VH-VL binders against q9umr5. Designs and how they scored, part 360

Target 1, 268 residues: q9umr5
Amino acid sequence: SYKPVIVVHGLFDSSYSFRHLLEYINETHPGTVVTVLDLFDGRESLRPLWEQVQGFREAVVPIMAKAPQGVHLICYSQGGLVCRALLSVMDDHNVDSFISLSSPQMGQYGDTDYLKWLFPTSMRSNLYRICYSPWGQEFSICNYWHDPHHDDLYLNASSFLALINGERDHPNATVWRKNFLRVGHLVLIGGPDDGVITPWQSSFFGFYDANETVLEMEEQLVYLRDSFGLKTLLARGAIVRCPMAGISHTAWHSNRTLYETCIEPWLS
Below, E stands for the ipSAE of ESMFold2; O stands for the ipSAE of OpenDDE; V2 stands for 0.75 times the mean of E and O plus 0.25 times the DockQ between their complexes.

## First folded at step 16 (VH-VL)

Design pm10 (framework fv_nofazinlimab; at its last look DockQ between E and O 0.80; V2 from the best seeds 0.85)
Fold by OpenDDE, look of step 16:
Structure pm10 (fold): chain C 268 residues (1-268), chain A 122 residues (1-122), chain B 112 residues (1-112)
Amino acid sequence: as target 1 above (268 residues)
Amino acid sequence: QVQLVQSGAEVKKPGSSVKVSCKASGGTFRDYAISWVRQAPGQGLEYLGYIIPIFGTARYNEKFKGRVTITADKSTSTAYMELSSLRSEDTAVYYCARGSYDSTGYEPFDYWGQGTMVTVSS
Amino acid sequence: DVVMTQSPLSLPVTLGQPASISCRSSQSLVYSDGNTYLYWFQQRPGQSPRRLIYKVSNRDSGVPDRFSGSGSGTDFTLKISRVEAEDVGVYYCMQGTKWPFTFGQGTKLEIK
């Protein structure tokens, strides 16, 4: 039988968004038990990510317990960060494949049409002021806001991304790295036509430098220092990068070709 | 000069709801946290929650068990605090407050409204 | 929740004399950025609260220099070097480090 699949949604999203994905999985892998976690939907997805991690943890623990052979995680957009954190804090997870579906794994910095109402251009440059404060960090968006022009503030004030990245020293860094490395495969999915994740390379752990030049994963300090295990995962062949063009952010979970190419191979 | 002007005093029956408004003027509205604090007669200050209008959602003190709803209308630069299932214990002056930015970052509670007295009585 | 404990709760002071208010938090108020988000507010009779001090020791504009804030970690103090009649009111400390943000009970300053 196929391993259970757990799906975690993104910002302002819900389980309903994954109806096509469920259809694809059912068609290609009949009998697969797929659980789309219906937690922190809609506006509730703006709650602090650590709170979300706790909630999702409570939901996945029973599922994992019933699946001793392991499970697969499909985590979309903001959900990808939640899942990465989940795998970092859980010392007993049994995740075979962690599929990060167009997630801002290295953070977000930018405004797009999709998020324009939240992050107009004028605000993008100044969002650090509120986001890197206790008041701002109570919202998920700020938890992975990564302003390349204010790196010091990010490193010091980010209560989520900087920590799970191991960019700021903390007492759990070693343990979190160990936990995360339990994953069988890390499947990174994203693409240049996403239109939301900014830069889109963030889905592959790429990100801006201080001049807003995009650097790839292997150029990032988190990789070079192996702060949470990326270098180790890559070395053992556990990282899969699946870029795809022509897919908008809201279509990653509903594109059949994308599913067959980037997701299906890892659901065995 | 930034000013916060709140709606007038309210008298409500137990079980009803009250909605207090806070209109901001003299500055931008979107990227400042609007906090709501109440003070029962002769008592201290209690933090209800706050909203950052650009995010469109509020952070609530769970003590109120979902009875508080904080919203913001960016078009009118007005924040609202609604308290439902009113009890006599909810009798208090309700304040809105806004933060500001300085050279070091964001600081809350730089400006205060004049307060709105809400009386809950049978 | 972080509990903020002020002392004393009542503070009678003679005009011209100094005053000191203590505020203790149940846990450290040092945030990840190294700042301590401890605030002091003044509320004069019949008025809205007014922020006096932010981040432990920074005075707001217009606040007389006779007011000073100090402290670290879990222990903080507001001092008035020379109490004036206009200083009558209730003073509150507040922590903005951990949600939910919480106030102290308040200290009522009165003139003897």
Scores: ipSAE 0.926, ipTM 0.967, lowest interface PAE 0.5, mean pLDDT 95
Fold by ESMFold2, look of step 16:
Structure pm10 (fold): chain C 268 residues (1-268), chain A 122 residues (1-122), chain B 112 residues (1-112)
Amino acid sequence: as target 1 above (268 residues)
Amino acid sequence: QVQLVQSGAEVKKPGSSVKVSCKASGGTFRDYAISWVRQAPGQGLEYLGYIIPIFGTARYNEKFKGRVTITADKSTSTAYMELSSLRSEDTAVYYCARGSYDSTGYEPFDYWGQGTMVTVSS
Amino acid sequence: DVVMTQSPLSLPVTLGQPASISCRSSQSLVYSDGNTYLYWFQQRPGQSPRRLIYKVSNRDSGVPDRFSGSGSGTDFTLKISRVEAEDVGVYYCMQGTKWPFTFGQGTKLEIK
């Protein structure tokens, strides 16, 4: 039988957005128990990411307990950051495949549909001023906002991303790395036509340097220092990269070819 | 000069709701925290919550247990605080306040509204 | 929640003499960026509060230099070197390090 699948949604999103993904799983893996977590929907997705991590943790514990052979996570957009934090903070997770579906794993720096939906005028160059303060860090987009032109502020003020990436020292770093490394596979999905994740390579742990030149995962300090286990995972063949062009941010969970190519093989 | 002008005093019955407005002039509004604080007669300050208008959502003090709703209209530079299921204990002056930026970073409560007295009596 | 405790709650002071107000937090107010988000406000009778001091020790524009803030970690002090009649009012500390951000109870300064 197939391992249960847990689905975590993104910013300004809800469980309804995954109806097509559910259909694909039902067709290719009949009998699979799929749970789309219906927490932090819509504007609630702007709550602090640690708050969301705690709520999702409470929801996944009973599911994981009932499936001792393991579960799979499919985590979309902001939800991929929630899931990565879950893998770090849960001593008792039994996740085999962590499928990160166009998630800003190294952060976000760009005029995106999220920002345009909130207001039509670009603010990427100014958002650091409120984001890198305790007032801004109470909102999820600020938790992973990564302004490459104010990296010192990011490193010191981020209450979430800089911590789960091991970019700032913290007392839990060793335990979080150990927990994260218990995952069976890390499946990274994204592409150049996403239109929201900026740079799109953030979905593959790439990000801008100070000149807005994209450094890929293997060029990142967090990889080179193996701060939370990326180098270890890659060395043991546990990282799967599945880029796909031609898919916009809202279409990742409703594209059949993407599902068959990048998701289906990992739903054992 | 930044100024915050609040709506006028209100007298309300228990169980009803009140909505206080806070209009900003002389500056921008979008990327500041707009906070709501109240002060019962002869008592100290209580923080209700704040909104950063660019995000379109607010953070609330749990003490008010979902009775408070804070919103903002970016086009009019106006924030609103609505308190529902009013009780006599909610009798207070309600203030709005806006932060500012300086060389040391973001600073809250730089500009204050004049206050709005809300009286809840049967 | 971070509890902010002020002392004294009532502070009668002779005109021209110094005044000192203490504020303690139930946990450190040092944020990850090295800043300490501790603020002091003055509320004169019948008026809205006014910010005096931001981030422990920085005076706001237009605040007389007889006002000073100091402290670190969990213990903070507002001092007035020579109290003037216009200083009558209630003084509040506030922390902005951990949500929900919280005020002290207030210290009523009065001329005796």
Scores: ipSAE 0.812, ipTM 0.910, lowest interface PAE 0.9, mean pLDDT 91
ESMFold2 (binder alone), look of step 16: mean pLDDT 91; pTM 0.932

Design pm11 (framework fv_nofazinlimab; at its last look DockQ between E and O 0.75; V2 from the best seeds 0.85)
Fold by OpenDDE, look of step 16:
Structure pm11 (fold): chain C 268 residues (1-268), chain A 122 residues (1-122), chain B 112 residues (1-112)
Amino acid sequence: as target 1 above (268 residues)
Amino acid sequence: QVQLVQSGAEVKKPGSSVKVSCKASGGTFYDYAISWVRQAPGQGLEYLGYIIPIFGTARYNEKFKGRVTITADKSTSTAYMELSSLRSEDTAVYYCARGSYDSTGYEPFDYWGQGTMVTVSS
Amino acid sequence: DVVMTQSPLSLPVTLGQPASISCRSSQSLVYSDGNTYLYWFQQRPGQSPRRLIYKVSNRDSGVPDRFSGSGSGTDFTLKISRVEAEDVGVYYCMQGTKWPFTFGQGTKLEIK
């Protein structure tokens, strides 16, 4: 039998968005128990990510307990960060494949059409002012806002991304790294035509430097320092990078070719 | 000069709802936190919640168990606080307040509305 | 929730004399960025509250220098070096470090 699949949605999203993915899984892996977690839907997805992590943890624990051979996680967009944090705080998770589906794993800095209604162009450069405050950090978007021009503020004020990245020292860094390294495979999916994740390389742990030049994962301090285990995972062949062009952000979970190429191989 | 002007006093029956408005003038609206605080007669201040209009959703004090709804209309620079299932204990002056930015970052509660008295009585 | 405890709750003061209000938090108010988001507010009779101090010791514009804030961690103090008649009112501390943000009970300053 196939291992259960747990799906975590993204910002302003719901379980309904994954109807096609469910169809694909059912068709190619009949009998797979797929659970799309219906938590923090819509505007509730703006709640603090740590709160979301706690909620999702409560939901996945029973599923994992019933699947001693392991489970697969498919986590979309913001959900990918939630899942990474989940795997960091859980010392007893049994995740075989963690599929990060177009997630801003290294943060977000940009205003795209998808987020334009939230972030006017004029706000992109100024969002750090509210986001890197206690008031701003109560919203999920601010929890992974990564302003490359205000790195000090990010490192000090980010209550989520900087911590799970191990970019800021904290008492749980070693344990979180150990926990995260329990994952069998980390499957990173994204692409240049996403239009939302900015830069799109964030889905592969790439990100802007101070000059907004995109650096790849291997150039990031979190990798070089192996702060949460990326270097270790790569060394043992546990990281899979699956870039795909021609896919918009809202289509990652509904593209058959993407599913067959980047997702299906890891659901066995 | 930034000003917050709130709607007028309200008298409500128990079980009903009240919606108080707070119109901001004198600057941008969407990138500041609008906080709502209430004060029962002769009592202290209580934080209800706040909204950052650009995000379109509010953060609520769970003490109110979902009875409070805070919204913002960016087009009119107006924030709203609605309190449902009113009780006599909800009798209070309700304040809106807005923050500001300085060289060190965001600071809330720099400007206050004049307050709105809401009386809940049978 | 973080509990903010003020003392005293009633503060009768003679004109021209100094006043001191204590605010204690149930946990540290130091945020991840190293700042302490502790605020002091003044509410004169019949008026809206007014922010006096932000981040422990920063005085707002227009606030007389006779007002000063100090403290760290869990213990904070608002001082008035020389109380004036216009200082009559209720003073509140507030923490903005951990949600939900919470106020102290208030300290009523009166003239003897």
Scores: ipSAE 0.929, ipTM 0.968, lowest interface PAE 0.5, mean pLDDT 95
Fold by ESMFold2, look of step 16:
Structure pm11 (fold): chain C 268 residues (1-268), chain A 122 residues (1-122), chain B 112 residues (1-112)
Amino acid sequence: as target 1 above (268 residues)
Amino acid sequence: QVQLVQSGAEVKKPGSSVKVSCKASGGTFYDYAISWVRQAPGQGLEYLGYIIPIFGTARYNEKFKGRVTITADKSTSTAYMELSSLRSEDTAVYYCARGSYDSTGYEPFDYWGQGTMVTVSS
Amino acid sequence: DVVMTQSPLSLPVTLGQPASISCRSSQSLVYSDGNTYLYWFQQRPGQSPRRLIYKVSNRDSGVPDRFSGSGSGTDFTLKISRVEAEDVGVYYCMQGTKWPFTFGQGTKLEIK
């Protein structure tokens, strides 16, 4: 039989958004136990990411305990950062496939189209001022905001992303790396037409340098230092990159071709 | 010149709710933290919570979370604080405040509203 | 929560003499960025509070240079080198390092 699947949603989202994904799993892998976690939905998704990690941890523990042969995670958008932190902080996780569905793994530096309607066009260049303060870090978007033009502020003020990426020194780095490396596969999904994740290559651990030139995963310091195990996973053949064009941010979990190509093969 | 103008004094019965407004003028509003504090007569300051209007949600001091709701209307540059299940101990002056930016980032409580007296009595 | 403890709670002082107010926190106020998010506020009788000092030692505009802030870690001090009649009021410290951000209980400054 198939391993249980746990689904974690993203920013301004809820468990209902995954109804089509559930349908695809039921049709292709009948009998799979799928749990879509309905925590921190809507505006609650802006709570600090460490609070979300704690809540999701409490929810996944009994599911993992009942499945000693392992579980799979499908984690969408902001939810992919929650899941990566779970894999780092849980000494006892048994995750086989971690499927990161268009998640800003190296951070976010983008004005979305809907923000331009409400805010000045220079919002991304100004958000660092509040985000890199204790006041801003109490909100999830600031926990992974990554302004390439203020990288020193990011490195020192980020309470979440700089820590789980091993970009700032902290006492848990060795344990978190060990725990993360227990994952069987890391499946990275995203594409150029996403429209929200900026740069879209953040879903593949790529990100801007100070000139807004995208450096790929293998060019990132966190990869080169193997700070949380990315180089080790790649060398093991455990990283799967599955880019797909033509999919907007809200459509990743409702596209059958994407599911069949990038997700289904990893739901053993 | 930034000004914060609050709604007028309120007299309320125990068990009811009060909603205080805070209108910002003379500056931007949406990417600052708008904080709410209160002061009972002759007492110190209590921090209720704050909102960053661009994110559309607030952080609450857990002492008050179940009874306090903080919102903002970006189009009118107005923040609101609603306190429910009022008790006599909620009699206080309620202040809103906005921060400012310097070279290192955000600094809280640079501009203060005039305060709104809320009296809870039978 | 970080507890902020002020002393003294009442401070009678002779006009023209110095005054000193202490504020202690239950844990370090040094944030990961190296800043210490410690603030001082003045509330004159019948008025809204006013920020005097931000990040330990920086005076706001319009604050006389007779006010100074100092300290580090968990121990902080507000000093007034020569108390004037206009300085009567209550002084609060506040920390902004760890949510929920918290105030001290206040120090009432009075002229003897």
Scores: ipSAE 0.833, ipTM 0.916, lowest interface PAE 0.8, mean pLDDT 91
ESMFold2 (binder alone), look of step 16: mean pLDDT 91; pTM 0.931

Design pm12 (framework fv_nofazinlimab; at its last look DockQ between E and O 0.87; V2 from the best seeds 0.88)
Fold by OpenDDE, look of step 16:
Structure pm12 (fold): chain C 268 residues (1-268), chain A 122 residues (1-122), chain B 112 residues (1-112)
Amino acid sequence: as target 1 above (268 residues)
Amino acid sequence: QVQLVQSGAEVKKPGSSVKVSCKASGGTFEDYAISWVRQAPGQGLEYLGYIIPIFGTARYNEKFKGRVTITADKSTSTAYMELSSLRSEDTAVYYCARGSYDSTGYEPFDYWGQGTMVTVSS
Amino acid sequence: DVVMTQSPLSLPVTLGQPASISCRSSQSLVYSDGNTYLYWFQQRPGQSPRRLIYKVSNRDSGVPDRFSGSGSGTDFTLKISRVEAEDVGVYYCMQGTKWPFTFGQGTKLEIK
């Protein structure tokens, strides 16, 4: 039988968004138990990510317990960060494949049509002011806002991304790295036509430098220092990169070709 | 000069709801946290929650168990605080407050409204 | 929740004399960025609260220099070097480090 699949949604999203993905899985892997977690939907997805991690943890623990052979995680957008954190804090997870579906794994900084209603251009440049404060960090968006022009503030004030990345020293860094490395495969999915994740390379742990030049994963300090295990995972062949063009952010979970190419191979 | 002007005093029956408004003027609205604090007669200050309008949602003190709803209308630069299932213990002056930015970052509670007295009585 | 404890709760003071208010938190108020988000507020009779001090020791504009804030970690103090009649009111400390943000009980300053 196929391993259970757990799906975690993104910002302003819900379980309903994954109806097509569920259909694809059922068609290609009949009998697969797919659980789309219906937690922190809609506006509730703006709650602090650590709170979300705790909630999702409570939901996945029973599922994992019933699946001794392991489970697969499909985590979309913001959900990808939640899942990465989840795998970092759980010392007993049994995740075979962690599929990061267009997630801002190295953070978000940019103007996109999708977020324009939320963040006008003028605000994006100044969002660091509120985000890197206790008041701002109570919202998920700020938890992975990564302003390349204010890296010092990010490193010091980010209560989530900087920590799970191991960019800021903390007492759990070693343990979190160990836990995360329990994953069988890390499948990174994203693409240049996403339109939301900015830069889109963030889905592959790439990100801006101080000049807003995009650097790839292997150029990032988190990789070079192996702060949470990326270098180790890559070395053992556990990282899969699946870029795809022509897919908008809201279509990653509903594109058949994407599913067959980037997701299906890892659901065995 | 930034000013916060709140709606007038309210008298409500137990079990009903009250909605207090806070209109901000003299600056931008979207990127400032609007906090709501109440003070029962002769008592101290209690933090209800706050909203950052650009995010469109508020952070609530769980003590109120979902009875508080904080919203913001960016078009009118007005924040609202609604308290449902009113009890006599909810009798208090309700304040809105806004933060500001300085060279060191965001600082809340730089400006205060005049307060709105809400009386809950049978 | 972080509990903020002020002392004393009542503070009778003679005009011209100094005053001191203590505020203790149940846990450290140092945030990840190294700042301590401890605030002091003044509420005069019949008025809205007014922020006096932010981040432990920074005076707001218009606040007389006779007011000063100090402290670190879990222990903080507001001092008034020479109490004036206009200083009558209730003073509150507040922590903005951990949600939910919480106030102290308040200290009522009165003139003897």
Scores: ipSAE 0.927, ipTM 0.968, lowest interface PAE 0.5, mean pLDDT 95
Fold by ESMFold2, look of step 16:
Structure pm12 (fold): chain C 268 residues (1-268), chain A 122 residues (1-122), chain B 112 residues (1-112)
Amino acid sequence: as target 1 above (268 residues)
Amino acid sequence: QVQLVQSGAEVKKPGSSVKVSCKASGGTFEDYAISWVRQAPGQGLEYLGYIIPIFGTARYNEKFKGRVTITADKSTSTAYMELSSLRSEDTAVYYCARGSYDSTGYEPFDYWGQGTMVTVSS
Amino acid sequence: DVVMTQSPLSLPVTLGQPASISCRSSQSLVYSDGNTYLYWFQQRPGQSPRRLIYKVSNRDSGVPDRFSGSGSGTDFTLKISRVEAEDVGVYYCMQGTKWPFTFGQGTKLEIK
């Protein structure tokens, strides 16, 4: 039988958005228990990410306990950051496949048409000013905002991303790395036509340098220093990269070809 | 010159709702925290919540859970605070406030509205 | 919630003399970025509050230099080196480190 699948949604999202993904899983893996966590829907997805992590943790514990052979996570957009934090803070998780579906894993520096609904004019050069304050850090977008031109502020003021990336010293860094490394596979999904995740390579742990040149995962200090286990995980052959062009941000969980190519093989 | 102008005083009966407006002028609006604070007669200041308009959602003090709604209209640079299920204890002056940026970063409560007296009487 | 405790609550002072107001927090106000989000406000009779001091010791523009803030961790002080008649009002400290952000109960300064 198939391992249970837990689905974690993204920003301004709800469990209904995954109805097509659920259909695909039911068709290809009949009998799979799929739970789409119905927490922090809509505007509640802007609550601090640590609050969301705590709430999702409480929801996943009983599911994981009933499946000692393991579970899979499918985590979309902002939800991929929630899931990565879960893997770090849970010393008892039994996640086999962590499927990160177009998630801003190295942060967001958005100036795109889809984020213009949030930012009606280009605000990316100024948003650091509020985001790197206690007022801004009470909102999830600011928890993973990563301004490459103000990296010192990011490193010191980020209450979430700089910590789960091991970019700022904290007493739990060693334990979180150990916990994260218990995952069986890390499946990274995203593509150049996403239109929201900026840079789109953030979904693959790439990000801008100070000149806005994209550095790939293997060029990032967090990888080179193995701050939270990316180098170790890659060396084990446990990182799967599945880029796909032609998919917009809202279509990742409703594209059958994407599912069959990038998701289905990992739902053992 | 940044200015915050609030709607006028209101007299309400218990169980009703009130919606106070706060119009900002003389600067940008969307990327600041617009805060709501109240002061009962002869009492201190109490923080209700705040909104950062670019995000379109607010943080609330849990003491007011379910009764306070804070919104913003970016096109008019106006924030709103709605308090429902009014009680006599909600009689207070309600203030909006906006922060500012300086060389050290974001600083709250630099500009204050004139206040809106809300009286809840039987 | 972080509790902010002011002392004294009532402060009669002779014109021209110094005044000192204490503010104590139930937790450290040092944020992850190394800043201490402690603020002082003045509310003159019949007026909206006005920010005097931000981040412990930084005087706002247009605030007379007789006002100064100091302190660290959990203990903070607002000083007025020479009280003037215009200083009458209520003074509040506020913390902005941990939501919900909270005010002290206020110190009423009066000319005796």
Scores: ipSAE 0.837, ipTM 0.923, lowest interface PAE 0.8, mean pLDDT 91
ESMFold2 (binder alone), look of step 16: mean pLDDT 91; pTM 0.932

